# VHH binders against Uncharacterized protein MJ0119: the designs that were tried, part 29

Target 1, 224 residues: Uncharacterized protein MJ0119, of Methanocaldococcus jannaschii (q57583)
Amino acid sequence: MDSWNMKGSKMVDVNEITKYLPGFNCGACGYKRCDLFAEALLNKDVKLEDCPFLLRERFKENYEKLKEILKIKGKIKKEEKYIGVIDGYEADFLLKPLPNECSCRETLLIMDKKELKVGDYIRYRPLGCPIPHFAKIIDEYHGFYIIHVVGPSHRITGEKIEYKDVGIAIVVAFEGIVEGKVPEVGKTVKFIPKHCMMQKVHSGVVVQVEGKRVYIEGIDLKVF
Key: E = the ipSAE of ESMFold2; O = the ipSAE of OpenDDE; V2 = 0.75 times the mean of E and O plus 0.25 times the DockQ between their complexes.

## First folded at step 21 (VHH; framework vhh_8cml_1)

Design x2 (from v4 with S52T; at its last look DockQ between E and O 0.60; V2 from the best seeds 0.00; counts 0 for: pae E 3.9 > 2)
Fold by OpenDDE, look of step 21:
Structure x2 (fold): chain B 224 residues (1-224), chain A 123 residues (1-123)
Amino acid sequence: as target 1 above (224 residues)
Amino acid sequence: EVQLVESGGGLVQPGGSLRLSCAASGFTFSSYAMGWFRQAPGQEREFVALITRSGGYTDYSDSAKGRFTISRDNAKNTVYLQMNSLKPEDTGVYFCAAKPGTWYYSPKEYDYWGQGTQVTVSS
């Protein structure tokens, strides 16, 4: 669905431009990803001709289409600002769950393992967070536990879930889908996990990027 | 050489059952999450079931829930899919897939694939 701005003008977004780009992510234009190049195009920082592939016969139609799109004075959708609710800090992006998952994936370091196994439900308090959390262990790797935060919805369904209280756990990583500008690997970022009950800004280092999927490590709840 | 070989497919009547097997070789099986996917003619490959490395966690597509059961035997390097109460809409090629480490629902995340086994549910 074409997003229209409040004034009824067709908003050209980065995604629409990216669809017509070669998608090689080759860096020939000076950008590591075509979506970054698309953003630069919208900002008029670069020209279509800066992509050598768009000038090839194979992409002639794409080039013409992009010219038309970029002629439309589309107000760059003001990047939606992501503001933490508790702290009022601005995040770089919102982190959403992976497709069909109920929450972002968190990797936990749990000290009190109480014979934990994959599939168990746990109660824990993240280090630095004042709120107890409930989660399901969905995997284990090298002593780390990957979890989904689960809401108290089981109380509504009447399913008796036994939670193991593991006390304080350290969140060491997040994995999810970026809503907003996709960061580069190695960058320190601020983000809001969508499932965060406090909608608090988190910080970490991007370790992996696959499309819009990111893996963030070195999680800190202290954001300045 | 990495190999995933599916077996157990065939023709069954609606309401029937099949047990698919996938034999893995060429990699450390116990270090991989396993999944079953299926592809009907003219459709995209879709998620059916997944199981963690240890087998401690499983999940299913909405269509498979309550009817299918995924399991694995790490000693035999084999993952299974028990399919009960089969329906015509379950018809397709079923693929076994392997992912190092953690599981995903998305097929694009899996590194290794079998050639598939045909499952046909018809009266």
Scores: ipSAE 0.655, ipTM 0.852, lowest interface PAE 0.9, mean pLDDT 88
Fold by ESMFold2, look of step 21:
Structure x2 (fold): chain B 224 residues (1-224), chain A 123 residues (1-123)
Amino acid sequence: as target 1 above (224 residues)
Amino acid sequence: EVQLVESGGGLVQPGGSLRLSCAASGFTFSSYAMGWFRQAPGQEREFVALITRSGGYTDYSDSAKGRFTISRDNAKNTVYLQMNSLKPEDTGVYFCAAKPGTWYYSPKEYDYWGQGTQVTVSS
């Protein structure tokens, strides 16, 4: 199902609103940065007057301009958003499989003593995810395993596949194709892997970018 | 200085066989995944076969499955493509490609390429 919220409110032009805010990033409005306050204005979660500096004479022209912008923009413009279906967190982008691959790649640290080789099928539970996963090992690197996540639909295909149960594994990296704004190397990002049944927002640090392909490490199943 | 040199191409009739070889030099061959790709005139380069660094995993395009076999000999720094039951649709230039670390299906991911060897299957 591709049912997650790809499109946000039609009230999205954060940069235009941020341009007219005071820019102090002071937190007095309840948001740590003025661009976050601008987004909240578009979503009608706050009022312009919640920024105490906009009411001062120095910013009177800005206040009137913002008032006009919010009337127009709040009814018309929309921007792509990627919202986790279960957790409700906003992600920076969707992570899709590499071309012709069935899932994003995950790199696993597996602590089980089972003898594993490239080509094996495994059953595991990612640390921090309550759902057991089924995967095929597609490569190995310095004791880590690179896998494709496969679904339990093997019972429908009629193919007999024996899954080695490796218990809990740590997902140390994701690799895939960005749908959305391509991040810069070194950035901490929030993303939703397309193969995630829960559409859970993940976080990590971008280590490599080539076009729209990204490699993300330091994986956490919670948003920072 | 990385070099990949393909050989073994030629003209064959439908149903025939060819064995392509790709000799590699200038890098630690066993640290690289290898692939074979082909290109027909006016078409983009398409995936044919891949093999992991150790040779423990291989995969093929749908058109190659059951007819082609990729293999490697890390002692000889050579990757092979055995092509059986050849069809006119297999005609094209076949390229050997190398990528450090893991394999990919997309030719855009591969760092090093050979010059190609022509395979022509004429009915």
Scores: ipSAE 0.313, ipTM 0.726, lowest interface PAE 3.9, mean pLDDT 81
ESMFold2 (binder alone), look of step 21: mean pLDDT 84; pTM 0.844

Design x3 (from v4 with D62K S106T; at its last look DockQ between E and O 0.02; V2 from the best seeds 0.00; counts 0 for: pae E 19.6 > 2, placed apart)
Fold by OpenDDE, look of step 21:
Structure x3 (fold): chain B 224 residues (1-224), chain A 123 residues (1-123)
Amino acid sequence: as target 1 above (224 residues)
Amino acid sequence: EVQLVESGGGLVQPGGSLRLSCAASGFTFSSYAMGWFRQAPGQEREFVALISRSGGYTDYSKSAKGRFTISRDNAKNTVYLQMNSLKPEDTGVYFCAAKPGTWYYTPKEYDYWGQGTQVTVSS
């Protein structure tokens, strides 16, 4: 669906431009990803001709289409600002759950393991967070537990879920889908997990990027 | 060489049952999450079921939930899919897939795939 701005002008989306780019993410244009190149095109920082592949016969139609799209004075959709509710800090992006998952994946360091098994439900308080959390262990890896935060919905459904109280747990990583600008690997980022009850800005280092999926480590709830 | 070999497919009547098996070789089976996917003619491959490395976590598609059961035997390097109350809409090629580490719902996240086994549900 073509997004129209309030003034009735067709807004050109980065995604629409990216669709017509080669998608090789080869870096030949100076950008690591085609979507970044697309953004640069919208900002008029680069030209279509800066992509060597677009100049090939195979992409001739794409080139012409992109030319037409870029002629349209599309207001770059102002990147939606992501602001933490509690702290008022601006985040770089929102972290959404992976497809079909109820929350972002958190990796926890748990000290009181009480014979924890994959599939168990736990009650814990993240270090630095004042709110107790409930979660399901979805996997275990090298002593770390991967979890989904689960709501107290069991209280509504009447399902008797036994939660193991593990006390304070350290959140060491997040995995999810980026809403916003996809960060580069190695960058320190600020983000808001969508499932965060406080909508608090978190910080960490991006250690892996696959498309819009990111893995962030070194989690800190302190944002300066 | 990494191999995933599916078996147990066939023709069944509506309401019938099948048990699929996937025998894995060439990798450390216990280090991989396993999944079942299916592809009907003219359709995209879709998620059916997944199981964590330890078997402690399982999940299913909406269609499979309540009818299908995924399990694994790490000693035998095998993952299973018990399919009960089969319907014509369950017809398709069923694929076993392996992912190192944690499971995913999306096919693109899986590293290894079997050749598939045909399941046909018809009266």
Scores: ipSAE 0.844, ipTM 0.936, lowest interface PAE 0.5, mean pLDDT 89
Fold by ESMFold2, look of step 21:
Structure x3 (fold): chain B 224 residues (1-224), chain A 123 residues (1-123)
Amino acid sequence: as target 1 above (224 residues)
Amino acid sequence: EVQLVESGGGLVQPGGSLRLSCAASGFTFSSYAMGWFRQAPGQEREFVALISRSGGYTDYSKSAKGRFTISRDNAKNTVYLQMNSLKPEDTGVYFCAAKPGTWYYTPKEYDYWGQGTQVTVSS
């Protein structure tokens, strides 16, 4: 799948966004035409500041109108600003998967345990998140299960996979690679896991850092 | 009123080709991923192909990969399935379907379905 996420709260077509873009069709944002960039903005695939011309004084009015149309609030820092799509809150960084892994690692405490083992596929609802998740168990440790979030392969690729429904699980930790400023151990951080379909800001406490690799516990899926 | 209307089905010889179309109305087409599914008599409905909102990502079932091509035209609110090298096992009713842009709607991952178009591959 491509970068699927929850649509924002705006019901705006591509034309509304395009009329406030500079219209140069220059490719500087990574898209050959401004209407393609507008489509990417609507789909939450890019950030408004990825168009370098919108940051110039000439286009200040356009920039502010686009923020209003897209329901983007507050001042947007350049490439280091991470805004949750659903809640609009600023995160300190984006959390990406470890190299060669399909998602950040989540550590789960599973409430209604079944006979589970490494390699099993599960369906669970994270406590505090309304969205059911599908995952593969990649490790076990002291009664916790470490997982990769996966898509429902049987509904996307036609592949038949047996998912064990474990009901509610608590996400007790995230592990991944920081995109942004690397936090210090002990700091309470706000972050967006890249695999989160809602692109919701999460919070937690950094308990280990190795370069850009971080392990975050005390997970709160609501920032307030 | 949401509508998905498939067309382009019919009878074709093995090895032949068909191009299916699905015209969409009543919703913001460019905000939905589109899929094609098929159902043979006596079998469950199976996934054939998926295309992302922008058309930049596609995926196929094992049986379709290399033979079928899904595409979309967001300006015309239409999704297509080009079916080449057709085999008798491709026979069935083909449905187009629309799903929201994220999987967090899992209980109804595909919100809208068409009525289907018959494809019959027979010597």
Scores: ipSAE 0.000, ipTM 0.105, lowest interface PAE 19.6, mean pLDDT 76
ESMFold2 (binder alone), look of step 21: mean pLDDT 86; pTM 0.867

Design x4 (from v4 with K108E E109Q; at its last look DockQ between E and O 0.59; V2 from the best seeds 0.00; counts 0 for: pae E 5.6 > 2)
Fold by OpenDDE, look of step 21:
Structure x4 (fold): chain B 224 residues (1-224), chain A 123 residues (1-123)
Amino acid sequence: as target 1 above (224 residues)
Amino acid sequence: EVQLVESGGGLVQPGGSLRLSCAASGFTFSSYAMGWFRQAPGQEREFVALISRSGGYTDYSDSAKGRFTISRDNAKNTVYLQMNSLKPEDTGVYFCAAKPGTWYYSPEQYDYWGQGTQVTVSS
C-alpha cells in the first residue's frame, strides 16, 4: 500500500526502493546490503549508477523505475522513533516476534532447573527486571532454555497451567524480527522487545542477521 | 549423505486416517527439530506441524490442530505424522524437513527436505 504523508505526498520508503534493486547484497556499491544502499539513495548520498548491476540490461526496467521513484520529492518517512516507556531512551528498532509466534524468543540461563523439560511453563524474574514473567519452554540447548513469554493467560482461559517457579533467570539472548533499520552483525544495538511489559529499552550485540531476523546476545537492561 | 525419506502416503476417503513416517539418516537426528509441510497443486508449501528435538514441544497449523499429531522416535531416527479426519483440502505432497537446533514455522529455515509423499483425500 502506497503510504501517503499527511500532506498527500507519496512517501517513498526504503522498502519500495529495495524491491527494485538487484538484491545481491554484494557490496559492489560500497554497502553490504541493498536496503542500506536504498537508504543512501533516499538520502541522496549515492546515485543509482553506483550500483553496477542496475546498469546492466537485465535491470534496465528497474533502473528506470527507480529513477522515477527518486524524482518524486517524497519525504523520507521520518524513521519512526522507538522510545522506551519507562526509561525514555531511544531504541534503534523494535523487535517483533518471529512469524506466528506469540513473543520474541528469549534464551534464558536458569540456575534452579527443578528438572525442567521442554514444554514446561515457568515463572521467573529476569535479572534486572522487577516484574515476574511467565513463559513456556520451547526448546533447550546446552543448558540454555529458549522460551516464549506467554503471560498469565491461564487466568483468562481457565486452563490450569502449572508453572514452575525458577526464581531469577538471566536473559542471554533475543531472537525476533526487526521493525526499523536492520542492524549489521557485530553492532551493539538498543531495541525494544514488542512483548516487553514495560516497553523497556534493551541492549545487546547482533550476532546473526538473516533478512529482518536477528539474533542478539549479551543482553543488558541497563541502557545509558 | 543426508536423507529424509517419507512414507505412508496414499489415497483415502474423507474422514479416513493416514500415518506418515519420515526416516532420517546422515545426520544426528536428535539434534534437529523436525517439521511437516505440505504442498497442494499450484500452491505454496505450507506449514503443517513441528516438533522440538526432544519432542517436548509440538505445534500445528490451524487446519491440522485437533486432527494431526506429530511425534518422533529419536532412537529410530524417525518423525511421524498421524493424520485423522482427513479432508479433501488435506490433499497434497507432504514433506518432512529438518532444522538443526530449534524449530521454526517458516520453511526457509529448514536445511534438509525429503522428496515428499503424496496424500490424496477423495471420495
Scores: ipSAE 0.822, ipTM 0.928, lowest interface PAE 0.5, mean pLDDT 89
Fold by ESMFold2, look of step 21:
Structure x4 (fold): chain B 224 residues (1-224), chain A 123 residues (1-123)
Amino acid sequence: as target 1 above (224 residues)
Amino acid sequence: EVQLVESGGGLVQPGGSLRLSCAASGFTFSSYAMGWFRQAPGQEREFVALISRSGGYTDYSDSAKGRFTISRDNAKNTVYLQMNSLKPEDTGVYFCAAKPGTWYYSPEQYDYWGQGTQVTVSS
């Protein structure tokens, strides 16, 4: 819904900056190569004017282009990029809840079976995520549980909700609405679920697409 | 060959009650989530109520909460919508819908539809 919260630090291409530098690798700026100077510009360790050749008439257009590029850092591009806040990896899209639902749907494999039923509230820790989650079971099939991630509503609403602690659970699927480039069935994708508190990039394989609605299986919280 | 047949619609005064039924055939009813949707003239179908395949989860639109109750009888292959405290804005054609597996709010997710039953709330 709010892509504003999904915009972390974007990776800036050092090669694009280097492309507009003079390329002499002369060391006059204090760096032995121009690509090292480009990286230093990104880190704000130097100024453009520390390259004495950029001040020459020959490179005036390059200098103005570099000012534009460096001022654009953090601006929204035509095709927005989704960068995980915790891991810094680029995702292909943001995954939003289905219409009128409070979260993306997750499908869980729960180790501690207990007597779980549709409508139960559970507390679980996803394997690969250090943050405990609270959820409501909305459906089940063949030992898998489909859930909505919910907050600890009992403190906010004053209603007493008994959460069954099921320990570690494996998230085997996500279902939601794509914000960004809609993937094709069969592709391995990287995505950020809207309600992920750490804004961590997830990966999986798209098994169904209907418009912007996708169902993703083979979930891995590690992106390679 | 899947068939859903709604019944129980009619004319009722404001504040009255009506019970809709939807008889299902041609599929294993207990494996399907069910929903009720309604459509007023010139408007899109809107969500009213849903029920999971087991009956363990139900949910309602904001306008239906507290007044309508969805239920199912898997032995009779029938889903019901009890409508109490009816208002003129509840007027429309009510459709039952079915989808194998899990429930959804949006009508586009449902595979099978009945022909609808008219509910008219006026004095």
Scores: ipSAE 0.220, ipTM 0.660, lowest interface PAE 5.6, mean pLDDT 81
ESMFold2 (binder alone), look of step 21: mean pLDDT 87; pTM 0.873

Design x5 (from v4 with S61A A64V; at its last look DockQ between E and O 0.46; V2 from the best seeds 0.00; counts 0 for: pae E 7.6 > 2)
Fold by OpenDDE, look of step 21:
Structure x5 (fold): chain B 224 residues (1-224), chain A 123 residues (1-123)
Amino acid sequence: as target 1 above (224 residues)
Amino acid sequence: EVQLVESGGGLVQPGGSLRLSCAASGFTFSSYAMGWFRQAPGQEREFVALISRSGGYTDYADSVKGRFTISRDNAKNTVYLQMNSLKPEDTGVYFCAAKPGTWYYSPKEYDYWGQGTQVTVSS
């Protein structure tokens, strides 16, 4: 569905432009990804001709279509600003759960392992967070636990869930879907996990990017 | 060579049961999350069930929840799908898939696939 702005103008978004780009993510235009190039096009930082592939016969129709799209004074959807609720800091993006998952994936370092196994429910307090969390262990790898934060919904359903209290746990990584501009690997980023009860800005380093899925390590709750 | 070989498919009546097996070889089975997917004619491949490396975590598509059970035997390099109370809408080719490390719901995340086994539910 074409998103119209409040003024009835067709809003051209990065995704629409990206559809007509070659999609090779070759870097020939100076950008590592075509979506980044698309963003640059919208910002008028680059020209269509900066993509060598668009000038080829194979992409002639795409080139013409893009010319038409870019002629439309599309108000760049003001990138929605993501503001942390507690700290008031601006995040680069919102991190959403992977498809069909209840929360972002967190990787935890747990010191008190109390014979933890995959499938267990745990109660913990993240280092640097004042709020106790409840989670389900969804996997374990090399002594790290991957978890979903789960709400106290069991109290509503009447399901008696036994939580193992593991005390303080260190969050070492997040995995999720980016809402906003997808970061590059190696960049330090600020983000808000969607399931964060405090909607606090987190920081970390992007170590993997697959489409909109990102893996962020070196998690810090101290954001300045 | 990496191989996933599905078996146990067939023709069953509605309300019947089948047990699918997927025998894995050519990789360290215990290091991989396993999943079952299915594809009906003219439809996209869809998620059915997944199981973590240790077997401690399982999940199912809503359409099969309560009827299907995924399990694995790491000593036998095999993942299973017990299918009970089968319905005509369960008809399709069932695929076993393997993902190194943590499981995903998305089929695109899986590295290895079997050739599939046909399951037909018909009166």
Scores: ipSAE 0.855, ipTM 0.941, lowest interface PAE 0.5, mean pLDDT 89
Fold by ESMFold2, look of step 21:
Structure x5 (fold): chain B 224 residues (1-224), chain A 123 residues (1-123)
Amino acid sequence: as target 1 above (224 residues)
Amino acid sequence: EVQLVESGGGLVQPGGSLRLSCAASGFTFSSYAMGWFRQAPGQEREFVALISRSGGYTDYADSVKGRFTISRDNAKNTVYLQMNSLKPEDTGVYFCAAKPGTWYYSPKEYDYWGQGTQVTVSS
């Protein structure tokens, strides 16, 4: 045992943390269950703010109690700068994947008339990005395809995956978790998707916000 | 009126199998992502499995991965959960849920819920 803990430190376990979490087991924080998130908090692998519901007024009392339990300082400094590596532009925030997902969700308009279905793996070049992307189609919406960017995982694991080459696709929307100041609906924002290898600043209009989860449309990959 | 009706629950020995069914009516089933959730006595409702509208994408809670299989039959408006190698910790009420559009892990994203079917794993 740590001698400091023996002399005056409170002992905290997963159950005490979990008691003050919202308990929805929604996965928005990167963990499929709230007790897993509580364990990650104790291991300092995540921040309290990674649970989007703790940031809402309904859970303000819970948030403050959890700060006390976890010995977080009395105020949080959140001044953050996000600069695109390739283009040098300042972004308003980083966009991280949804919990338990390998990338932000992107919505593609695919020009090729090939037969595509959910579950297909594709290779494409986003209009405005010179780098080919590899993705898995996870859903379809009125002729748009929702995808996870998966990278060339076949080269890492040796798994045999047949990628359909669909040529140029237009990225119509992003959905993910904000790292930084959460924008308001209707605002034009600049952001960097965390999975973007070029660290290129994207722009778009926020059409939906829930906690730190945002849906952004009107995507512009061009250099500002 | 929208209706989700679970069936196939019951009492089973550890290591046994059950197949849950969820019959849907009152909406265009093929336009909805489906999920299974469960709630043990005294516990919070938790995610078990999800399936996309077409059935091409599925995912599972860590605790059931490799043992449970979600599937759907859009012609029969039915989603299934095949549960193998059942453990006492799988005991609970299993709920079928439906959401238009894409899938999510969070139960709060789902618009329609069944009344649940009891699964009890006990010797």
Scores: ipSAE 0.028, ipTM 0.498, lowest interface PAE 7.6, mean pLDDT 79
ESMFold2 (binder alone), look of step 21: mean pLDDT 86; pTM 0.869

Design x6 (from v4 with G55E; at its last look DockQ between E and O 0.22; V2 from the best seeds 0.00; counts 0 for: pae E 11.7 > 2, placed apart)
Fold by OpenDDE, look of step 21:
Structure x6 (fold): chain B 224 residues (1-224), chain A 123 residues (1-123)
Amino acid sequence: as target 1 above (224 residues)
Amino acid sequence: EVQLVESGGGLVQPGGSLRLSCAASGFTFSSYAMGWFRQAPGQEREFVALISRSEGYTDYSDSAKGRFTISRDNAKNTVYLQMNSLKPEDTGVYFCAAKPGTWYYSPKEYDYWGQGTQVTVSS
């Protein structure tokens, strides 16, 4: 959908440019992904000619379209700044749940394992977080538990959910969809999980990227 | 060779029941989340149900909720879909799918697929 700014000018976004790029993610232009190259184009850091594939006959039409798009002084959508509510820090992106999921996926190290099973509901306090959390265990892998944070609202609906109190748990990873600029693998990032009750900026290392889906490890609530 | 073989499909009247089975071979079944998907003519493949590796977590599409039940038997390398109160809208090819590790709703995340079994709900 063509987004128009308040002044009636067509806003060119990274996605629109990326559509016309080859999509090979080959790195020939110096960028690992075409969407990163698209961003660079918008920032006028690079030229269309820096993509060797766009110069081929196969992509001639795409090249011409991109030229037209880039001639339109599209106001780069002001990168929405993601600011943590508690700390006031700026995050690189917002982490959203995977499609049809209620929260981002968190991987927990739980010390008091009791008789935990997949499907159990747990009460825990993340290390470094002052707020108790409620979650459903959705999977277990090599002693780690993957969970969805669930709101206490299940208590309101009359479903007697029995929560197992496991005490302090360590959040070791997040998985979700990036809203904002998709990071590169290996980068240290700051992010805000959408379901975070405090909307606090988290930090970690991106270990996997697939499209807009990211897996972040080494989670820290301390942001400098 | 990895194989997923669906069975149990057929023609049923509205309100009827079917039990689908998917027999898996060629991989460590207990290490995979399993899912059922369906595809109606002219439509995209859609999520129906999933089950975690340890059977402790299941979920369903909105249309399947309350009517369908997914289960698995890791000793038999088989995943099942009990379908009750079938409707004409449930007509389609039902596919079994396997994902190593944690389950997903997206079909793109699944590595292995069966050939499918036809389910037809008609009066």
Scores: ipSAE 0.843, ipTM 0.937, lowest interface PAE 0.5, mean pLDDT 89
Fold by ESMFold2, look of step 21:
Structure x6 (fold): chain B 224 residues (1-224), chain A 123 residues (1-123)
Amino acid sequence: as target 1 above (224 residues)
Amino acid sequence: EVQLVESGGGLVQPGGSLRLSCAASGFTFSSYAMGWFRQAPGQEREFVALISRSEGYTDYSDSAKGRFTISRDNAKNTVYLQMNSLKPEDTGVYFCAAKPGTWYYSPKEYDYWGQGTQVTVSS
């Protein structure tokens, strides 16, 4: 079964409205065709009652159906849903790596501050995740370490890499590319990082947006 | 006063090489990530390369990858761009830029910019 669900909203268009109109194309409503009247209904230029045939008993059910359809106010775009595999909670979007990067960027607060430098490989356990991670430090700023999550490359590629075990680290930020609706700065969001092995829903506050690129702080591994 | 001064531009034949330099002053150079951008006539500036505050992380545009190498010398407050296998589409003004390396700032968000140096690739 697909681990990700996309739940789209129902789109209301001219064809859906036209199916329930009388279809006489008589012009009594001021439009020469019923599909033009349907378009006017969607644009809120006319009322259902402007079609005199909808007021007749023969079309009572059509009229009621059209009232229900038109209660879907405004134009509704498709909604995309992202569901965490392990926790079943709904996320607002999937967070993908930046172009040509193997994972979203994580920013770590490391509890046991060994001497670390950019380029070092580390093993850490994120606070709140039971799975140890392997990472490469790609930048450092004011005592925080920005990393890429990597696999244990020595076990896959045969390359010899020494991983510094830094124990528990707090993931304080994520950076990546939004798949889904791009949030506004200041919004609290729920997201799933693509590289997350458990596909848990994370939450945080968006502090920067550039196109589809976002930077999220205040990370909580529990959405509730 | 913050200054970024590019040099090393010029005219080169296709397939040739150039080395750009950017001398920085007026800020703590070792605290900033450095980048190179370019702008062709009538086009927006585009990202070329970035180097972290240390030398451990670099990033390149798709067009630069495999041909260009960014480096820095924190003792000389200088960032370099070695450009090899140059093509006519690499023609433009090359700017160096500095960003504070915070996670609020992507590689494309830069506080300080140089005036640019012209690179022209033609037969």
Scores: ipSAE 0.000, ipTM 0.280, lowest interface PAE 11.7, mean pLDDT 77
ESMFold2 (binder alone), look of step 21: mean pLDDT 85; pTM 0.858

